# VHH binders against NADH-ubiquinone oxidoreductase 24 kDa subunit homolog C11E3.12, mitochondrial, part 3

Target 1, 162 residues: NADH-ubiquinone oxidoreductase 24 kDa subunit homolog C11E3.12, mitochondrial, of Schizosaccharomyces pombe (o13691)
Amino acid sequence: MKPIRFFKPENLQLAKAILARYPLRFQSAALVPLLDLAQRQHGTWIPPTAMYEIASLAGVSIDYVHSLILAYPNDFFWRPKKPRVRICNSWMCQQAAEEQGNSNWDSQCRSVATKYGFDVENTGCLGNCFQGPAMWINDKIYGVNTKEKLVDIMEALTQKKN

## First folded at step 6 (VHH; framework vhh_8cml_1)

Design s40 (from g5 with E54Y)
Fold by ESMFold2-Fast, scan of step 6:
Structure s40 (fold): chain B 162 residues (1-162), chain A 122 residues (1-122)
Amino acid sequence: as target 1 above (162 residues)
Amino acid sequence: EVQLVESGGGLVQPGGSLRLSCAASGFTFSDYAMGWFRQAPGQEREFVALITWYGGSTDYEDSAKGRFTISRDNAKNTVYLQMNSLKPEDTGVYFCAAEWGLWYDEPSYDYWGQGTQVTVSS
């Protein structure tokens, strides 16, 4: 259901306790721990409803809250991180895929990656085209020549235990 | 009861390596930033390394940069400090500490371990 307020009662109590550690005129100093609390409650990122409630509680603008999120880019996220898949779309990678019976390899990879929540982008030769169809997943290059291998990799990357 | 238990300290020669571990219990480990501090004889306790609750950010004292690596395993409720290229100046009692949230510029740590001795000498 659509959220009316963001913080659960127990976390709203914690938020107020955090704010109480700071003078009324300097409630903005509490924003970092409030953003941390909100992201933990939501899971992986801070939705707009959380930013609005934090801004209201601390007496600051939403723009100020958002600027603090951007100041800690490795710790706070204002939208879901969409894992990235970059597919080699060079002539050599396409030929390697066709030689292995995968003439629609780019479309297959895009379909599978999208189903797993990945952001899909085409790129030039990744330096691995001699080893078959190549793709960049997050920060690593993979030689992927079967749909089953691709599914296995994506399942591993989307499991919380991994 | 909250507990932080350090291990892995010992005697090592200059240039050697040690891996410290800190096992946490009694609190939700994945909700806490974890830090390593040290105290040499006759010196004040000093900051060594920090890792945020999710592991998204790390910070190090200047003397530790490039030589030490902090990491955590939230599934095992453990934080680690890999110490390479050890120097006699690294000698001290190493403490594990836990802090709720991201107060890493001016932290007031909530929980502390008892410490583990690290001695670097020939």
Scores: ipSAE 0.006, ipTM 0.204, lowest interface PAE 12.2, mean pLDDT 75

Design s41 (from g5 with E54D G55S)
Fold by ESMFold2-Fast, scan of step 6:
Structure s41 (fold): chain B 162 residues (1-162), chain A 122 residues (1-122)
Amino acid sequence: as target 1 above (162 residues)
Amino acid sequence: EVQLVESGGGLVQPGGSLRLSCAASGFTFSDYAMGWFRQAPGQEREFVALITWDSGSTDYEDSAKGRFTISRDNAKNTVYLQMNSLKPEDTGVYFCAAEWGLWYDEPSYDYWGQGTQVTVSS
């Protein structure tokens, strides 16, 4: 893979100045301010092109740059948060689905959510299983007990595509 | 529904050009890296080209470098492969693929198209 320039000319100069502030044996310490510079330029995360240029500028591997991002999970983000659906797979949520006549509800929800471009994972009880099967969709909890309601939610969320 | 639909394949003479298109629907296209792969008769599927979701990085298989160009239009949910100076060994079914994830090593693609046939023959 060959890196393509990410930093604007003025930020590339600033990146080189940042590297020059650290002794050769402590060049890895320069990566934190470089990641900050890249994240501020791009917006809210550090795209692969930025990681490749930082790795090239600092003389480190792309894996090392990525490991540093993971070391500061509250400060640096290597991707925007992927839209996701978390399906309650606790016994209570399974019982609620069965009692409402929805066998294989987990499979149905995965199929619908995947078709609308969401990542699907299972989670424990979200605290409202007795009000119907629960899902967590983009940081909101929904009591979803029919395919029609799920489709309506997915349609509403995908109308605001970017 | 998630769909990747390739078009633009066909029969071309050695030295000719083709432009492949892949129209994507059913997912947030701009969040995905897009790649092109090909499979010749009796061979395994091989990587051809990749473009990151931000169009900031591209990569190519060695035999494609200098001849092929990958590009994308996020407003149209489409990725393209411009193929120039085609050779008989470029013959195969060309697939587009989408990957959500950081790709810097051994990419794993989430969605695949059905493919479009490219035949380079005299």
Scores: ipSAE 0.000, ipTM 0.146, lowest interface PAE 13.3, mean pLDDT 74

Design s42 (from g5 with S57T)
Fold by ESMFold2-Fast, scan of step 6:
Structure s42 (fold): chain B 162 residues (1-162), chain A 122 residues (1-122)
Amino acid sequence: as target 1 above (162 residues)
Amino acid sequence: EVQLVESGGGLVQPGGSLRLSCAASGFTFSDYAMGWFRQAPGQEREFVALITWEGGTTDYEDSAKGRFTISRDNAKNTVYLQMNSLKPEDTGVYFCAAEWGLWYDEPSYDYWGQGTQVTVSS
């Protein structure tokens, strides 16, 4: 079967021009600029339709394209970015949580954040740990010491315009 | 209706030459890479030559290098295979094929011609 089209006409021409710079047996060398072109066209990530078209244009397997995306995890994304929560697991933040009476605070925060669709990871001291348990949510640092406050922050960040 | 029509096959003596042509219709020819494949009696179909969309890059099976030349004329929707220094082992049915991407594997090709017989015999 004919592969599904992803690139708009102007970008398909650019993709072909990129491929033409490489020998036929080394078309895989063109994949990085093709992935970049596809991600820019789509916006923030590379959908399966783009991966199929790139694989077809370059004469490589879809699995190879996917493996290359995974090899550059800071540059290429194969699914939409989830908003991210980074929870401070430094000694200062752990002590602040214990002093507020919050046992297993990290687990509680992970449960709430995951329910709201956020990716969760632990990190070192983010600053402001002295003011209570700290976490980085998207591009802001929050001092959070209760489940209710965390829910309020999550609700505010996921609020729709209406 | 998509069609690929090969011509130029025939019987030649070892050391002879043939030029195959493949006329394409029913699709945007310049968007497709074009390949030549052959199938010898009792053998699987094998890759012979490939040319990219505007003719900027070509590739060949090792046995064809230095003897065969693939070319295309996008204004005429035609791809060619010039075969020189033909050997008995070149005998087979030659197919042209169109592919939207760049694969060497037979199953990946989108459109196929009906083939033209090439016989190299003393």
Scores: ipSAE 0.006, ipTM 0.247, lowest interface PAE 11.8, mean pLDDT 76

Design s43 (from g5 with S57A)
Fold by ESMFold2-Fast, scan of step 6:
Structure s43 (fold): chain B 162 residues (1-162), chain A 122 residues (1-122)
Amino acid sequence: as target 1 above (162 residues)
Amino acid sequence: EVQLVESGGGLVQPGGSLRLSCAASGFTFSDYAMGWFRQAPGQEREFVALITWEGGATDYEDSAKGRFTISRDNAKNTVYLQMNSLKPEDTGVYFCAAEWGLWYDEPSYDYWGQGTQVTVSS
């Protein structure tokens, strides 16, 4: 049996009211406000039980609900939000790393960050390349010029979370 | 009888590729989400990739994104994992699993295969 009970009674009433604002053939238009309602009820992410109930209420496939969540990775979370690292891969930041003897600095940073459980992506110049290779970790910018300094930063951030 | 049978594992050098297959029987395949999990020596089993009933949505563990592709063929009751740019860290036993829900946690999966060994070393 698929799990279909997620919304509190008051939020189930609100979900049905949201759906009633859309014509039957456009029930998929209600998914964004329904996902928002579910994420707010749970805290910061949408559990599978919420996805099944939303799919059932809106008369859409679970595939559609899941694809919508995946299409908006900065708005809807299907699991607890993972700490994020954005590595500057602009030419200036790569050049700064090379001048310090750090070949393949991007791949080294990605390897270390991934080892510590961070979500990793590349970005353009972060405005700190002249102070050394730069990266954005959560809501802060860091200039790091050695693997050891990056490990120290990762250790500090993971200890603070635990 | 429900069965999931994995194949396609083997020994490859870093940077190599492998395509894993999982043949399913004994249940209505198109009603189940399919996942791939792996277990390295001395470690817990971890999530790798997920695909929904009709293949309309996929998701991956972050280390697999851009390198691995999960797909399925409901007419053949088979799910696949194409693995590119393999690293030593990818070494482990790879399991396919079937789930009636949409969970990423191992204990929530209904059916499991026996696993296929993937070794990435020089």
Scores: ipSAE 0.000, ipTM 0.128, lowest interface PAE 13.7, mean pLDDT 75

Design s45 (from g5 with G56S)
Fold by ESMFold2-Fast, scan of step 6:
Structure s45 (fold): chain B 162 residues (1-162), chain A 122 residues (1-122)
Amino acid sequence: as target 1 above (162 residues)
Amino acid sequence: EVQLVESGGGLVQPGGSLRLSCAASGFTFSDYAMGWFRQAPGQEREFVALITWEGSSTDYEDSAKGRFTISRDNAKNTVYLQMNSLKPEDTGVYFCAAEWGLWYDEPSYDYWGQGTQVTVSS
């Protein structure tokens, strides 16, 4: 069974305050600020549980909530923007990894990144091969030479505390 | 301050049983879904079991189905994992975690414990 519970208590109070500003017949007018509140709580996008709770609170269908998200495609997102990891598979990066005892390094990086929800692809030399195996993560190049360092980076990038 | 403290780990023979407990403080426990994860030596953390905030629904990793049972006591702010028919492959550090709400596709846990060691060996 899929439960409908998304807003943390403090944000549920804010959501109710937003709804209280609109007459019962026009609760749908509160959806834009409710979607904004939900996306800010989650950090990156509006998950189905948020859509269901907003629909319930505002007295509208979930289809209507979803249609409103689609009406503002630059402001609201219904899927996570999967961050991308590009692993250097050039000869220089493969040599750097092997010299450090990491003959299965590409496979290890793919496993870790995929577990954290990243899309993984190979790319040519990223210009950072001289510092060990190179990876492009979002908009930045990282010299990653241990699994522990990669996990630390993934943990930092996937934290929803911010 | 939010805290999740695991206990009940130990050394057990194959086929044995253990009951893990996770005591929660610093947040409204009954509003959070609770999960158990494990990490074997040299491996990444993997999902084991999940229970919703009222205990109305549970989910398990395939290898845990039929052997492990997750439960919770909201009056005691505690989640449990009863582990039966333990195998050497179940060896690892077991972590409890708390999640506000439940995303349908990809749960993301807000709070984590420090773990308790489970070793299944002769």
Scores: ipSAE 0.000, ipTM 0.195, lowest interface PAE 11.9, mean pLDDT 76

Design s46 (from g5 with E54S G56T)
Fold by ESMFold2-Fast, scan of step 6:
Order: structure tokens, then C-alpha cells, then sequence
Structure s46 (fold): chain B 162 residues (1-162), chain A 122 residues (1-122)
């Protein structure tokens, strides 16, 4: 396994302190706190680059690191949690979309959101039907009635840092 | 000002030994992994040895295993390369290099010394 770089200098210092607590033969005992440090640095999950550096620092295989992440499924994540999109499919929301030139808006919205990797579900009125069709995205309500607006929102969220 | 200064190179006969030293200044030495690289005339710079920031782990190019030993003294900001059973093929300019992470690739290293010449010949 080729050594790689992931930890920022300040977090590499913390990783070194964690590893120094264990003999070289038992560096694997440091994995849980190293995984926590990596996940906090990245945000919400542990990317492959972090797994490779942790494996290198601890002298274990990448497979072992991955197996440990799977052993703590409520604490560590090796993939980002799928964002959720809830689409208002009430008659009022569908009518508002049609009045603005968009028919089959719930199917269009579903298709675009799925393309960007979101989990999609339908829901009742979100309180914005009188302002046009609405969606819940990452705990926020968005009024969207065109494919272009939806694409803009999806791109902003997927390119967003965190 | 960051500086890495190599010393200990010279002319030695096949089968001989040399000890290279690299004195570091201008950065937090104990935060950096240290590597030794070498370059023969007309060749690309190649990896020789690596030691982690704490000194607890080392790695070597296959041709150096069993003959070379890398070590460091963080109190003195110095890394060493003990070279035994030298061969004509070991001839080259030896560079020390510092990197805050762990990489084998030359371009990823943060700081480089000027090099010290090692010549193995009669």
C-alpha cells in the first residue's frame, strides 16, 4: 500500500499523538479515534483518501479499515448520506406547474433529482401550493416549477462544500 | 528560511560504507516525514529510503534493503542514511527531502536539499 496524504497538518499532529499511545505492533487499536478524526475533518463521511492514509499510518490493510467502518454503522460512514427530495404532488401544486407551462412536473422533477443522486418521494401540500409547486430538499422548502430552476438547485447543492 | 543541508558524501571503493547526514532548519522537523532520494547522471531522481515523523516506521527501495539504514534525531533536527556494502550502481547525488505527509513520489515533497555526491569507484 502506497502512503498518501489526507490529514491537514494540525490533524496529522493529533493522529500522531493517538498512534503514539499504542505500540507499533498494535497500531490497529488506534483506528476508531483515527476514523473519528478523519470524518470530522471531511465533514460527514470518510473518503477513500482518508482510509488509505489511516491504513498506512496504522500498518493495516484498506480492507480492514473498511470492515471497521462497517462495524460501527451508526458512527462512521464511507459514503455520503443520500439527500432527500420530497415533492408536493397535490392537485394544487400540479395545477400551478401546468399554469406556468410545465406539465408532468412531478415526473420531470423526479427524473432530474434521481440523475443527481437524490432519493425522491411524494408528499402532500408543503404549505406553498398557493405560491406554486414546492419541494423539501435537505430540510428546506423550495418553490420550483421549471426544470432549469431544479437543475440550478441540484448543481448548487452537489458542488457545495461540506 | 527553510534549509536542508546534506553532508557525508565522497569517494569510496566497492564494498565500503558512508554515512550521510541532513541538517534541517526553518520548519518543525518532527512534523515531517524525511526521505532520501538519489540521481545518477542522465537519470530521473529515484526513491531510496523513508522515515516517518516519529521515527517509528521506515521503508526502503528494494536495492537498498539490508544495506542502507535510515534514522533520525528529532532533538537535533537531523536525518541520517547509513550506507553499507556500496556498489558502483549506488553512485549519484543523494538528496534529503521533507514532506508533512507520506509519499514516495518526488514531486509531492515540500522541501529539498542541494544534494551530496556519492561516488563508488576505485
Amino acid sequence: as target 1 above (162 residues)
Amino acid sequence: EVQLVESGGGLVQPGGSLRLSCAASGFTFSDYAMGWFRQAPGQEREFVALITWSGTSTDYEDSAKGRFTISRDNAKNTVYLQMNSLKPEDTGVYFCAAEWGLWYDEPSYDYWGQGTQVTVSS
Scores: ipSAE 0.000, ipTM 0.111, lowest interface PAE 15.9, mean pLDDT 74

Design s47 (from g5 with E54S G56Y)
Fold by ESMFold2-Fast, scan of step 6:
Structure s47 (fold): chain B 162 residues (1-162), chain A 122 residues (1-122)
Amino acid sequence: as target 1 above (162 residues)
Amino acid sequence: EVQLVESGGGLVQPGGSLRLSCAASGFTFSDYAMGWFRQAPGQEREFVALITWSGYSTDYEDSAKGRFTISRDNAKNTVYLQMNSLKPEDTGVYFCAAEWGLWYDEPSYDYWGQGTQVTVSS
């Protein structure tokens, strides 16, 4: 009933190679590497079509594949990841923003990010705040010091997400 | 500043065991995937093992499978490599490395340690 063709040809070859490393009666042991391969191909989550193909290749039920994804909630995602913005609100980052002529930077970042639908949370020092205010956006750290640069980044991420 | 400091290397006889440690500071350790790499004399640096930021997923180079185990302690900002059944071919300088997010972006390992020497000989 569901499409079971998800892996690109080169990744289907890798998936079969992964399965070949496990005994025929224990191919379910290959599920974690297969889920990782599928998430890498798609982006940051594992769509239903990937789950069905993995289930078919490994000879297990789709429910079992889904339960394994739920067992590794910090590594595997089965829904689109909501963008997250983490802002350094340490004294050093506030000082760096003020020195660059941008007071109330934390409030400005929250306002802009919220307007674009991002979840915003404060974090401690992001390591090297000395070189300017820093933000984590999804899987990347950005040194952003103007509202215009932040808007450009948010717009790009929103279009990629949609 | 960001630092990765390896320890636990040394001289061991074939069939022996060593446990390497890598102590991390200056970044949010639990947000980074951690890997171990090695470089043998006259050879390119090669991948050995990795562990995701949560610790749930691991992967190994083929020659390391079944002999080496990577683990991490996010409360202590430390990653470990337990090496069993060591062979002369395992000789090299072992480096730990940190990558933001997902480990499969291997060209983007952000931080590297200075390395620890492992020598397997009779």
Scores: ipSAE 0.000, ipTM 0.084, lowest interface PAE 17.7, mean pLDDT 72

Design s48 (from g5 with S57V)
Fold by ESMFold2-Fast, scan of step 6:
Structure s48 (fold): chain B 162 residues (1-162), chain A 122 residues (1-122)
Amino acid sequence: as target 1 above (162 residues)
Amino acid sequence: EVQLVESGGGLVQPGGSLRLSCAASGFTFSDYAMGWFRQAPGQEREFVALITWEGGVTDYEDSAKGRFTISRDNAKNTVYLQMNSLKPEDTGVYFCAAEWGLWYDEPSYDYWGQGTQVTVSS
């Protein structure tokens, strides 16, 4: 299970104060202000941990909370808008990188991606990966075997050109 | 040990139907959202459908809307994808995936199956 505690103490106090403004039978009416509070605390989006705590506090299902997020698609977001890179660090991807002479491949990729403003984390390589080192960049999978290739991809995705 | 095992793929003619199943084990199935993704030859993996852990919310890629239906049976730890009015463009390997949360982003999914081949041709 994932932890269900999301709100900082001061924001948990605010969340309870918001709920107290509504009758006990109508606590679901507080969900929109609670979602706004959660998104502001996190930064730009509402992580699942926040959704679980809001559902628990308001006495509603997690599916209902998610439905409200979807009802306000320009106001609430359930995933980061910031570009993300997930680097494959499975044994297969590590071996492919070593065979191509790239030591500390994960560290090299993290440095490059971070320089271009991407959020970086690791993920396992699925058994269906056959091209060697793999990365997920902005919801797409790329086979990335050299630092130069990664730079090319980052440049293409970062360019602000119409 | 976490496992997701897909079944139900095969060869069908255009306009046909298939029902994919994904049997889950090794984790608390009812705590996870479930998704289906597909990958065609020479293409990147794409989102197809999602269902939340209680089944109250479903979402679909635009091309799948009206033709595909995702459902789940938490008592059987199984998620399904009913595919109707299949087109040659639906050909690909279909993957089952599990995620704590409601993300559509492929990289956010915690667990993945090995995939099942769907071929739509005359």
Scores: ipSAE 0.000, ipTM 0.177, lowest interface PAE 12.2, mean pLDDT 75

Design s49 (from g5 with D31E)
Fold by ESMFold2-Fast, scan of step 6:
Structure s49 (fold): chain B 162 residues (1-162), chain A 122 residues (1-122)
Amino acid sequence: as target 1 above (162 residues)
Amino acid sequence: EVQLVESGGGLVQPGGSLRLSCAASGFTFSEYAMGWFRQAPGQEREFVALITWEGGSTDYEDSAKGRFTISRDNAKNTVYLQMNSLKPEDTGVYFCAAEWGLWYDEPSYDYWGQGTQVTVSS
């Protein structure tokens, strides 16, 4: 029986073109570019349906496909990756938030970030606290002083398309 | 309805040639890899040859290499197996099969023909 298809028609054509570059008994050599294609199509990770289709197309076991994903932990993900946010809880950042009417700012930011699937940590001064409350999100520093602004940033990061 | 219909089998002398054809209908032929399998009396089905969806790549069982050639005509929804230098050991029922992926294992093939008999003897 054939599995449920994952690749869009245009990407299925690309996948088959990739496979055609390798000898039929060595189609496993095509798995890395196929995993890349699948992850790009899905967005951030490779769902089981993609793994089954890649296994079928390349003539390898699903376990072998999964093993390759685990062998490249910085490149391929088999489940959604949680983005990271670090919230400045220094006195300056807390004062800046409270002076702008945002009491319990750390708690509010933590609640919002967690709701959007981020891993939340507290940190000391990020060097820009004098410009308002600050946080570090996926290696970028953001100055945010309202819950609405924070929600906008979180939504942009979680709903952005390639 | 999906159908694969083989033809071209028969009785041939050792060293002779046969060309098998498999006419496909009921599915998008150009999206499928096509294979030929054979089964001798009392034996399991064994892989013989495979051709990818556009004919860009082929592969063969070791005993078939250099003697058999698989080809396809996507305009006619047909796959062929040209068999040369036939040996008594090539005797068996030859099956055409369609596979959406590139599996070599018999159980993974999606569609099968009913087979055509090839007998190599005097």
Scores: ipSAE 0.006, ipTM 0.337, lowest interface PAE 9.4, mean pLDDT 77

Design s50 (from g5 with S30E D31S)
Fold by ESMFold2-Fast, scan of step 6:
Structure s50 (fold): chain B 162 residues (1-162), chain A 122 residues (1-122)
Amino acid sequence: as target 1 above (162 residues)
Amino acid sequence: EVQLVESGGGLVQPGGSLRLSCAASGFTFESYAMGWFRQAPGQEREFVALITWEGGSTDYEDSAKGRFTISRDNAKNTVYLQMNSLKPEDTGVYFCAAEWGLWYDEPSYDYWGQGTQVTVSS
């Protein structure tokens, strides 16, 4: 048996108030603010217990709730997001790395980022390739020109506590 | 008695494909979310793919996106994992698992198969 209790008492009351404001035939409109409330309560994503309670409160299937989350991939997340690294693979960034004697720089960066639990993808020029190889880490651009600097950045980000 | 029986594993070269099947019995299959997990020697089981109870939604581990496809046939009580563009790092024992909810962590899954070996090497 899985418990379906997720909302704190104050948020459960708010969730019920939200639902009461919407006609049942427009349940998708009611669910969006409920998903937002759940994501804010948990932090950055909506755990399965929240999905079950929302489904129960709204009288809809868990599949419907889940499909709505997937319909808004930039707004709602149903699992923890890995921190993300986007590595510049443009000719300019490759040139900058080679000029510094860093062959296989993309491979080195991927290895380090993956070790620290980051999602890694390639991207075009980030506008900073002439200042050394560039990458986008957690919504910030970094000019990273050595493996040691990358390790320092990764260590700082993974040790960040809030 | 609940049973999940995996099949379809084997040895394949990098870039190859495999289709895994998981035959379920002993529970109301259509009411359970089905997931695939894998485990390499010396590592913990990791999430690979998930499909919801009636097949309405799917999700994948990031390295599997674009390469793997999970599907189910509720009439046959079977879930499938189509694996394309296989890489050496995909090597491991692949487990089928059934869950009442929508969980990504191994401990939350209610029923597990015994696993099928997938080896990707030259």
Scores: ipSAE 0.000, ipTM 0.124, lowest interface PAE 14.0, mean pLDDT 75

Design s51 (from g5 with S30T)
Fold by ESMFold2-Fast, scan of step 6:
Structure s51 (fold): chain B 162 residues (1-162), chain A 122 residues (1-122)
Amino acid sequence: as target 1 above (162 residues)
Amino acid sequence: EVQLVESGGGLVQPGGSLRLSCAASGFTFTDYAMGWFRQAPGQEREFVALITWEGGSTDYEDSAKGRFTISRDNAKNTVYLQMNSLKPEDTGVYFCAAEWGLWYDEPSYDYWGQGTQVTVSS
């Protein structure tokens, strides 16, 4: 990736104001608030386009920006945390899937979730199989009875869209 | 001519260790971040570990944390992956890759090796 415009106009103004407060010899101090600004604008992590713009604005190498992000692993993230999917494989959830027209639901959902980079495991009954075949995604229980609904959920969690 | 050549793969029993090496040539090694990726049969390539061009910072996929260690020797143009406490789930072809940008997305890497097979079985 090459340098491109990442910051929204109001945040670009803030970024330049932040940089103006610090001498270049104290680049690490200036970069921390810039990384925070970028992470807040994008969501929960810092994409490469933001890293390149920050490097360009601060006059530092992209590797220096990378190193700083990795130096604060609890504060800055260079990728989304990998979500976890727990699929109910109890008899009750299997019957609910079959009654809704999908007898291969567990296998289909596992394939979709794996394709989107999720950690997948099976679990016992999640308590709401009668509302549809159940799965736990991150910290929330879903009644997911179609591949299309699962794809929508995976896209939303992966792309910051609904 | 850019080349990345992996070595050190093989068959090992669960709980065993392997040390992978990747020898780089044809580009300025110290200008590139280096990563390791793996691909299990029938699956897409997965990120495993990265090390920055200065060698000062590393990061790992969650399943590799605490078990794998990435390092580099800039004088030898070589990157290493020390793999301990190997599990059957670690089986796959391991690829060395070079990048100055996106390091979690396989298609963003500039240069790739041919891969070395790691099999954890018995």
Scores: ipSAE 0.000, ipTM 0.152, lowest interface PAE 13.4, mean pLDDT 74

Design s52 (from g5 with D31Y)
Fold by ESMFold2-Fast, scan of step 6:
Structure s52 (fold): chain B 162 residues (1-162), chain A 122 residues (1-122)
Amino acid sequence: as target 1 above (162 residues)
Amino acid sequence: EVQLVESGGGLVQPGGSLRLSCAASGFTFSYYAMGWFRQAPGQEREFVALITWEGGSTDYEDSAKGRFTISRDNAKNTVYLQMNSLKPEDTGVYFCAAEWGLWYDEPSYDYWGQGTQVTVSS
């Protein structure tokens, strides 16, 4: 189970200080700087755990917090688009995987990518099968022939906040 | 506040079918990956099926592959499990679970339902 709290201790103190700047009847006006603080702490968007804590701190519903995010579409983002993984399922890519000892490569790729939160689809040859089985992750082509290399790629992509 | 409510369980004969539903409330459903788990008496909860937050990908336990289909309706805040060709080994309490973003090798599910009983017997 994950912790319920989103803000790190220093930012929780700052969030409380921000709320204290606004009169009780206008604490909802503090939500804009709270959303900014949460987005900067997380990276580029505001996850539900942050919305939940902001709602709790300000005494408003999570739906209200979400509606406020939608009111500032150029400043606040409530959800990143999930990265997509396109797996080459062409005969050439399957052959390349088998030559490297991976006869069930498509199944392995789907399982790993799904566990990391990627949406997976099959595609034709990506023009990269000469370097081993190929996959397209977002806008980049990767030659991936082992589960370990795939895990390394997935971990690198999930560590970066953009 | 947060609730996951399963329904659709029951008693069926081997080879039969059931469709389970899980209605979610109190959180932003469309942000969460949804999973189905089951638990037989005296055993640990085991993974059955997973669907990513936009429904773009699914994953299944090996024993469920080809027989079970997971799907979701984000407009209704509901996830489904269609179970075909049921076997006595499928007997257990079926739970739905929700995981934010699914950015981990092993999902650490945040929310769990109370479960619905599925019994497959002749």
Scores: ipSAE 0.000, ipTM 0.124, lowest interface PAE 14.9, mean pLDDT 73

